# Designs tried in a protein design chat: VHH binders against Growth hormone-regulated TBC protein 1 (Grtp1). Part 23

Target 1, 359 residues: Growth hormone-regulated TBC protein 1 (Grtp1), of Mus musculus (Mouse) (q9d3n8)
Amino acid sequence: MDPAERAQAARARVPRIDPYGFERPEDFDYAAYEEFFSTYLVILTKRAIKWSKLLKGNGGVRKSVTVKRYVRKGIPLEHRARVWMAVSGAQARMDQSPGYYHRLLEGESSSSLDEAIRTDLNRTFPDNVMFRKTADPCLQKTLYNVLLAYGLHNPDVGYCQCCAQKPGSSAGLRSSLTGMNFIAGYLILITKNEEESFWLLDALVGRILPDYYSPAMLGLKTDQEVLAELVRMKLPAVAALMDGHGVLWTLLVSRWFICLFVDILPVETVLRIWDCLFNEGSKIIFRVALTLIKQHQEFILEASSIPDICDKFKQITKGDFVTECHAFMQKIFSEPGSLSMTTITRLRKSCRAALQAQS
Short names: E, the ipSAE of ESMFold2; O, the ipSAE of OpenDDE; V2, 0.75 times the mean of E and O plus 0.25 times the DockQ between their complexes.

## First folded at step 10 (VHH)

Design n1 (from m3 with F105R; framework vhh_etentamig_d1; at its last look DockQ between E and O 0.92; V2 from the best seeds 0.81)
Fold by ESMFold2, look of step 10:
Structure n1 (fold): chain B 359 residues (1-359), chain A 121 residues (1-121)
Amino acid sequence: as target 1 above (359 residues)
Amino acid sequence: EVQLLESGGGLVQPGGSLRLSCAASGFTFSDYAMSWVRQAPGKGPEWVSAISWSGSYTDYADSVKGRFTISRDNSKNTLYLQMNSLRAEDTAVYYCAKLEYSGDRPKYDYRGQGTLVTVSS
């Protein structure tokens, strides 16, 4: 069959709305999706069998070498919420905090917190049928509640304005640059549970990625510098290109870090990354970033200007390499080579110190 | 109407081989991934193997990996299972199924009568 006939047949068979409620984009490659999904369905079938056996073992889900291996190979969608809650520590926090989430919702919010959340609701997932006002139930109220509760729970969250903006920074003061609305939206889509979504958001924002979402965003800025150092160590030609043009890494990768790849990578790939993020922590972000850069190193090195570098960094997050999520996830554990939390912690310490000395 | 007709079962001794076939009709066979499922006497169904629509990707339950080979011939609308080094534990009725996704999980409900494989001395 010729490519045009294959594409037309695929478009007729593949639903316009994906399993998560998102409308597929106008330029979606339906034929490539069918090819991918037929393979992925075989993978998912074996994973579902393996996970069903593991979960019936009466020990529950807890961190172990076995669970780490299973998580890296993919958590079936039917079990994602349960496994995320277990391996992140969110289930334990929820169990020891009865009624806490609902008491937060009874509290008073500031005018600036309420305004920031309502602004974000208007821009969160307009292409998702579950977030439209015509949906029943509509997830906008659920998202409002989770974000409100979290803002009250952690007042350091950067929803409120602070000091004057710094020119040239990719980081902004408003909630749309923090990415929490997108993160919470995904959590709601997966858990179908408002309180679980709150505790998973707390695991990410409060423990796995501390200080990403405060007004100073020191943790975010630190980790972007850590990536720059890792690229110097592992991909020196790319580092030389960046240094030669004077491009700040924050201009290229800030959305990768602050949104945890939401709206950057395909939904299924983001969820596979998050599977590992909840179990293994923030080193996963560096593995993903390094893999994207390393895989496309020759393409990136063709750049001749700052706008060209920016365009290439947007392009490397698209295409079959990231759409084929199982192969992609295998590569994030091989392509970067060794990457220990000891190394990351050391780099974080030095990069943070350098950033604070500049202040 | 989807129809799946399994054949090729029989009595074999341990260490022996059999080749199962599944003739498919009532749907476009080449558009679907396929699976083998088995049910031993007195036990629930057990997933055995699956194959992508083109045949390019296969996988197996751990209990049969290395001994069984799934394949398909899309020109003949036929699914196959080559079973080597058979063991008593492989005794079961074998079914083929259209492999689908139900929104959050794989679905491999079988529809045919199956084909009996008995492994004994």
Scores: ipSAE 0.779, ipTM 0.936, lowest interface PAE 0.8, mean pLDDT 88
Fold by OpenDDE, look of step 11:
Structure n1 (fold): chain B 359 residues (1-359), chain A 121 residues (1-121)
Amino acid sequence: as target 1 above (359 residues)
Amino acid sequence: EVQLLESGGGLVQPGGSLRLSCAASGFTFSDYAMSWVRQAPGKGPEWVSAISWSGSYTDYADSVKGRFTISRDNSKNTLYLQMNSLRAEDTAVYYCAKLEYSGDRPKYDYRGQGTLVTVSS
């Protein structure tokens, strides 16, 4: 069959709306997707069997070497919410706080918080049919509740502070809020449960990625600098390029981090990343970033200007390398090499101190 | 209508080899990943192997890994399973299945009667 014929046939077979409700773009390569999915389906089949066997016992999912291995190979969709809840500690927190989520929603919210959330709702996944106002069930409503509850739960997050800060600081707060709504949206898509989504959001924002969404975003800024240091250590040529052009890493990777790769990488790839993120923690974001950069090092090094660098960093998040989620995940655990939490912690400390000294 | 016709089963001694075939019709064979599933007497179905549409990717149950080889000829709409170093525990009815993804899990479309493989001394 002619490649063109194959492409046309694939387009006819592959739904325009993906399983998560997202409309595929006009330039979507259906043929490539079919090829990918056929392979991935085989992988998923074995994974389903393995996870089924692992979960057949009445025992809760506990962190173990086996679970770590299985998580790195992917969590089947049918078990993903359950496993996320378990390995993140979200389930335990939920169990310890019966009715807490509902009580939050019964509370009085500030008009500012409400407005901020509503503004974000309109911007969250416009290409997802499930988040449309006319959808039934309307996940936009669910998203509102989750974000509201979390804003009330953690007043230090940017949603609550938008209410208190003077009109001039609004730009930074808007950016921080834009990431959380996307994260919450994916959580909702996977859990299909408001309360679980809330507790998983709490796990991510409150424990795994502290200060990412604070008004100062100090944690986010810190980790961006940590990435810069890691790149300097592991990819010195890229570091030299960045330094030579005076490029701030925040321009390149802020969205990667703040959105946890949502809308940056393909949905399935993001979910695979999140599998590991919930189980292993924030180290995963550095592995992903380093892998993307390392894989495309030569391409990046061809850049001749800051705009060119920016463009290349956008491009490296697209294509077969990131679509092939299983191979990609294998790469994130091999390509960056050793990445100890000791090193990360040290770098975080030093980078944070440097940032604070500059402020 | 989707049809899957398994063949190649028989009686074989331990350590022996068999090659199973599955003739597919009623659908575009080359568009689907395929699987072999087996069911031993008194046991539930067990996934054995799967292959992507192009044959570029294959996977196996741990119990058969290194012994079995799945392959396909899309031009002939045929799926194959080469079984080497057969063991008594491999005794089962082997089914060819169209591999699909529905909802949140892989599904197997079994349409054939299967082929019996008996491994006995």
Scores: ipSAE 0.789, ipTM 0.925, lowest interface PAE 0.7, mean pLDDT 93
ESMFold2 (binder alone), look of step 10: mean pLDDT 82; pTM 0.822
OpenDDE, look of step 10: ipSAE 0.782; ipTM 0.924
ESMFold2, look of step 11: ipSAE 0.771; ipTM 0.935
ESMFold2 (binder alone), look of step 11: mean pLDDT 82; pTM 0.822

Design n2 (from m3 with W53R; framework vhh_etentamig_d1; at its last look DockQ between E and O 0.89; V2 from the best seeds 0.78)
Fold by ESMFold2, look of step 10:
Structure n2 (fold): chain B 359 residues (1-359), chain A 121 residues (1-121)
Amino acid sequence: as target 1 above (359 residues)
Amino acid sequence: EVQLLESGGGLVQPGGSLRLSCAASGFTFSDYAMSWVRQAPGKGPEWVSAISRSGSYTDYADSVKGRFTISRDNSKNTLYLQMNSLRAEDTAVYYCAKLEYSGDFPKYDYRGQGTLVTVSS
C-alpha cells in the first residue's frame, strides 16, 4: 500500500485525541504511529508482567540496581505515578509534610504571581482537551493550584516579574515560567493528583535541577556549558564545527533543558526520559542530548552556516529515532559511554566559575 | 464476530517440537498486535509471547525465550507459535489473543477454545 493510502486507513483507526488528552497535529503521521505503538504495546505487555511481580513485594518502591534496570526498560503507565513518587523522594517529603500543600494554597499570592500564573494557564496545552475551560474536570484550576503553591514554596523561582535582573540572558523569567507550567501540566496528566504533582515538581525544580528556574538561571546556563564540554570530549568533530562558526550552545538547546523535552520530543519518549530523570537525576538530560547529537553527527556536520546548524538541531528531535522510544532509551545508556555524577559535578564547578567571572 | 481458532496441539515427548496455529476472522488481523497465552490445569493464565501487527517486533516470557518463536502471516490471517525443546512445564491449553490497549493497561481479547499441548514421556 502507498504511504497516502496507509495514512488514510490509519487515520480511521487511530484516535485523534491521544491517551494523554492531546489533539494530534494536522500533519501527524498516523501510519508511523500505528507501527510504533503496535511495537510498544508488545513491550508494555512484558513490562506490565515484570512490574506486577516486582511490586508484589512488601514496602514501597526504593532505589536499587533492580529498580534502575526496570525503570530504564520502561514503567507501565498504571505504575508511573507510584514509582516516580517513590524514587524521587517526593513520597517521603509528602508523608513528612501533612497539610503543608493545602496550607500553601490558603496563602495570599502577590498580584504579580497570580497574573503570571493566569497568563501561563491561557497558553498551556491549548491542544489538550483536559485543559480547556469546557472540560469536566478542567485541569486549569489544578495547574493554577500547583503553580501557586510552588511559587509560594520556593520564592526564588516564583512568578515575580521583578526577579529578572540580567539584560539579554539566554532565558528570562517568562521562559522559566513557561517551562514550569509545561512540566507541572505533564505531572498532573500522569498523576491525576494535585498534591503529588506539587511534590514531584518540587523534586525536579527544587532538587534534581537546582537553579534552573531562578531569575539568573545559573544552573541552566551552567549545564548548557557542561554539554558543550561533554561534546568537546566525546564528539570532537561537532565541537569543531560549533567553534568554527562561533555558535552558542544555549541558542541550540535551551528549550531542551528548560522544558525537559516537553514539546520537543514525543510524549511517550518524554515520559520514558522522565522515568529515568526521577530515578537517576540530571545526568539523564546530558545522556539524551549527547545521544541526539551523536546519532545525527553526519547530518549536523553538513551544516554550512549558523542558521543551518540551528535548523539541523530542530530536525534531530523529530522522526523515527525519537518516536521509537524503547530503542531510543536503550541508546541513551550506550551511545554516550560512561558519564558519572562525579564528572558532571566537576564540570559544573568549572563552568559555573567561568560564567560568574564574566559578570 | 471476532473468531480465533487455535490448532496444532497434541502429545509430545520432552525435547520435542510443535507448531501452533491460530486462524483469525471477524476483524482486520493485520491491524492488531497478537499474543499467545497459556493456562496449565489449576493455574491462572500465563503470558507466553506477543508480536507487533507487522511482525517486526516480538517478545517472550522468560520461561520460553530461546525455545519458542512467534510469527504471523497477515495474508493468511494466521498467528503461529513454534515451540522447540518442550518441557513438562509447557503443558497447558494455549490460546491466541488480540492485544488491545485499555488506556492504562494492555488487555488480552480471547475468543477461542484453545489447543492442548501435553508434554510427557
Scores: ipSAE 0.637, ipTM 0.892, lowest interface PAE 1.4, mean pLDDT 87
Fold by OpenDDE, look of step 10:
Structure n2 (fold): chain B 359 residues (1-359), chain A 121 residues (1-121)
Amino acid sequence: as target 1 above (359 residues)
Amino acid sequence: EVQLLESGGGLVQPGGSLRLSCAASGFTFSDYAMSWVRQAPGKGPEWVSAISRSGSYTDYADSVKGRFTISRDNSKNTLYLQMNSLRAEDTAVYYCAKLEYSGDFPKYDYRGQGTLVTVSS
């Protein structure tokens, strides 16, 4: 068959809407996807069997060396919500707080919070058929509830404009830039449960990630600087390029971090990342970022201007390397080398101090 | 209609070898990942091995890893399972299955009669 014929045949076989409700883009390579998926299906088959056995044997999923290994190899969709709930501690918190989510929803919300959430709803996954206003069930409603509950639960997040701007904190980055709506959206897609989504969101935003979504976004800024330091340590040529051009890392990677790669990387790749994120913590974000940069180091080093650098950083988030999620995940655990939480914690401390000194 | 015809089974002594074949028809064989599953008497179905559509990727159950080899010839619409170092616990009816994914869990579509493999001294 002619390559064109093969492409057309693949397009006819692969649904336009992916399993998560997203419309595939017009330039989607269906043939490449079929090839990828054929391989991935074999992987998923073995993973499904392994997870089934693991879950039958033990009344619950507990953190262990085995679970860590299995999580790195991917959690089947059927078990993903359950495993996320367990390894993140979200299940325990939910169990300890019966009715808490519903009580939050019954509470009075500020008009500002409501407006901020509604604004974000309209921007959340316009290419997802399940988030359409006409969808049944309408996941926008679910998303609203989850975000509302969380905004009430954690008033320090950027959704609450009313939270007292600490003196000196620059203009409250509008909630629309927080990325939380995208995170919540993916959680909803996986759990298909409002309350579970809320508790997983709580796990991510409240425990796993530092203060990414506070008005000052100090945690986010800190981690971007931490990445810069890691790049300096591990990829000195790239660091030199960035420094030479005076490029701010926030321009390149802010969305990676704040959205946890949602809408940056393919859905399945993001989910694989999140598998590890829930189990191992925020270090996974750095591994992913470093892997992307390292894999495309030569390409990045060809950049001759800030716009060119920005463009290249967009490009490295596309293509076969990131689509091949299983191989990609293997790379994030090998390519960056050693990356301990001790190192990250140290760098966070120093970077945060530096940022505060500049303010 | 999808047809899968398994062959190559038989009686073999422990440590022996067999090669199973599956002739596929009624669908574009080269477009699908394929799998072998087996069912022993009194036991449920057990996944044995799978192969991607091009044959570039293979995987095996831990119980057969290093002993069994899955392969395919897309030009002949045939799936193969080379079984070496056979053990009594390998005794089962072996089925070839078309792998499908509905977005939640891999499914096995096997409609054949299977081929009986008996490993006995």
Scores: ipSAE 0.845, ipTM 0.942, lowest interface PAE 0.5, mean pLDDT 92
ESMFold2 (binder alone), look of step 10: mean pLDDT 83; pTM 0.828

Design n3 (from m3 with Y32S Y110S; framework vhh_etentamig_d1; at its last look DockQ between E and O 0.80; V2 from the best seeds 0.00; counts 0 for: pae E 2.7 > 2)
Fold by OpenDDE, look of step 10:
Structure n3 (fold): chain B 359 residues (1-359), chain A 121 residues (1-121)
Amino acid sequence: as target 1 above (359 residues)
Amino acid sequence: EVQLLESGGGLVQPGGSLRLSCAASGFTFSDSAMSWVRQAPGKGPEWVSAISWSGSYTDYADSVKGRFTISRDNSKNTLYLQMNSLRAEDTAVYYCAKLEYSGDFPKYDSRGQGTLVTVSS
């Protein structure tokens, strides 16, 4: 079959809307996707069987070496919510707090919080048919509730519409986009349960991640500096390039971190990352970032200006490498090498101190 | 209509070998991932093996890994399962199935009538 014919055939076979409700872009390579998916389907089949057996055997999901292995190989969609709830501790918290979520929703919210959430709703997944106002069920409503509940639950979280700071302005590194709405959106898509989504959000924002979403975003800034240090250690040529051009890492990776790669990487890849994120913690974010950079090191090193660097960092989040989620996940656990939480914690401490000294 | 016709089953001694075939029609075989599943008497269906559309990727249940080999000939619209070192526990009706992603388990919707494999001394 002629490549063109194959492409056309694939376009006819692959739905424009993916299983999660997202519309495929106009330049979507259906043929490449079909090829990928054919392979991935085999992987998913085996994973489904393995997880089914695991879940039947012990009646529950507990952290173990086996679970860690299985999670790294991917959680089937049918079990993903359950496993996330279990390994993150969200289930336990939910069980210990009966009615808590509903009580939050019954409480009084500030007008500022309400406005901030509503603003975010309109920006959340415009390409997803399930988040449209006309959708039934309308996931915007669900998203509103989850975000409202969380805003009430954690008042230290500022829905700051962070305005994109112009490159070079000494003003405090403000993230241009709040990522929490995107995170919550994916949680909703996977759990199909409003309360579970809230508790998983609580797990991510409240326990797994540092203070990414505080008004000062100190945790986010810290982790970006941690990444910079890791790059200096593991990818010195890239570090030299960045330093030579005076590029702030926040310009390159802030969205990666605050969105947890939502809308940056393909949906399935993000979900695979999240599988590990819930189970192993925030170190996964660094593994992903380092893998992306390392894989494309030569390409990045060809950059000759700050805009060029920025463009290349956008490009490395696209293509076959990130689409092939299974291979990608194998790479994040091999290519960065050793990355312990002890190291990360140490770097966080030092970087945070440095940031505070500069403020 | 999707049609799958399994063949090659029979009686074999422990340690013996069989080669199963599945003739596919009614769909573009070369574009579909395929699978073998089996069902033993009194037991539920068990996934055995799967293969990508091109044959570049294969996988196996742990119970058959190293003994069974899945392959395909897209020019003939045929799926194969080479079964070596057969054991009594391999006794089952073997089905060819087209893999489809529905988000539900099992991820195969279409299967044939099956072919019986009996491993007995």
Scores: ipSAE 0.328, ipTM 0.725, lowest interface PAE 2.1, mean pLDDT 91
Fold by ESMFold2, look of step 10:
Structure n3 (fold): chain B 359 residues (1-359), chain A 121 residues (1-121)
Amino acid sequence: as target 1 above (359 residues)
Amino acid sequence: EVQLLESGGGLVQPGGSLRLSCAASGFTFSDSAMSWVRQAPGKGPEWVSAISWSGSYTDYADSVKGRFTISRDNSKNTLYLQMNSLRAEDTAVYYCAKLEYSGDFPKYDSRGQGTLVTVSS
């Protein structure tokens, strides 16, 4: 079959709505998707069989060298929630806290917390059919419950802040734009379980990403500076470009860190990243970022202005390099080279100290 | 309507070779990833091998890797399995299957009647 006939046939076969409920864009390349997915389907077939055998071998998922290798190669969607809960410690936390999630929902909520959450709900995933008010069931209520419970559980995050943010809305109140709604939305789509989504959100916000979602966002700012230092060590030409224009890394990468690549990278790729993030922790974010920058170093170096640098950083998150998620994930473990938590911890200390000294 | 017809099975001594064929019709063969699955008496189905639509990517169960080779000829709508160094544990009915994905997991949606491979001394 010639390419034009293949493209026509692909458009007839591939659904407009993806398996996660997202509408494909109007310019979606259905033929390229089928080419990619034919290969990925073979990969997933072997992975599903391997995971089935592993999970039958005395049932439980527990961190090990074998589980780490399997996670890096991909968790089939049918096992993803179970594995995430196990390797993140969220299952243990849930088991230690019987009834806690539901007691949070039975408690009194403030009008300020309610307003902050509702502001985010209507803008969360408008292109997902399960989050539309016409859906049955509609996941907006589920998302509301998870965000409400988490705001009550951890009042240091943005949904529970008591400071004014917009003069035209209400005094002493603010809406959070921290990205937690997008993270919780994905968790709900994968787990299909409110309580599990709550505990996975706690694993990310409360443990893996320290101080990202507080009002000052000092942990987030620190890690963006850590990335800057890693780029100086590993990609000095890119660092020189950034220094020459005086560009702040927060302009380029803030959504990569605060939204954990949601709406930045393709859904399949985000889920593969999260597989590793729950098992191996925050170093995965640096591996992804360095891999994106290294792969596109020549393209980035063509930039001549700050807006041009920003545009190039948006463009490097698109295309076949990130769409072919299996190959992409292999590269995040080879392209950055050595990257230890010892190095990250040292850089976090120095970058945090430098940020605090500026005040 | 997917139609798959396996052939090439038979009785072989340990260490011997067979080539299985699968004639496909009722769908666009060149647009489909394909698989071989086998089932020994009293056991559940066991995945053997799979191949992408162009043939550019293949993978195998650990038990057959290095001994079996999957291939396809899209001009003849035919899938092949070259089986070398056969062992008694390879005795099974071998099925050709079209791979599909329906939201949560890969699945072989349909398969033929199979071809029996018996490896015995």
Scores: ipSAE 0.415, ipTM 0.807, lowest interface PAE 2.7, mean pLDDT 85
ESMFold2 (binder alone), look of step 10: mean pLDDT 80; pTM 0.803

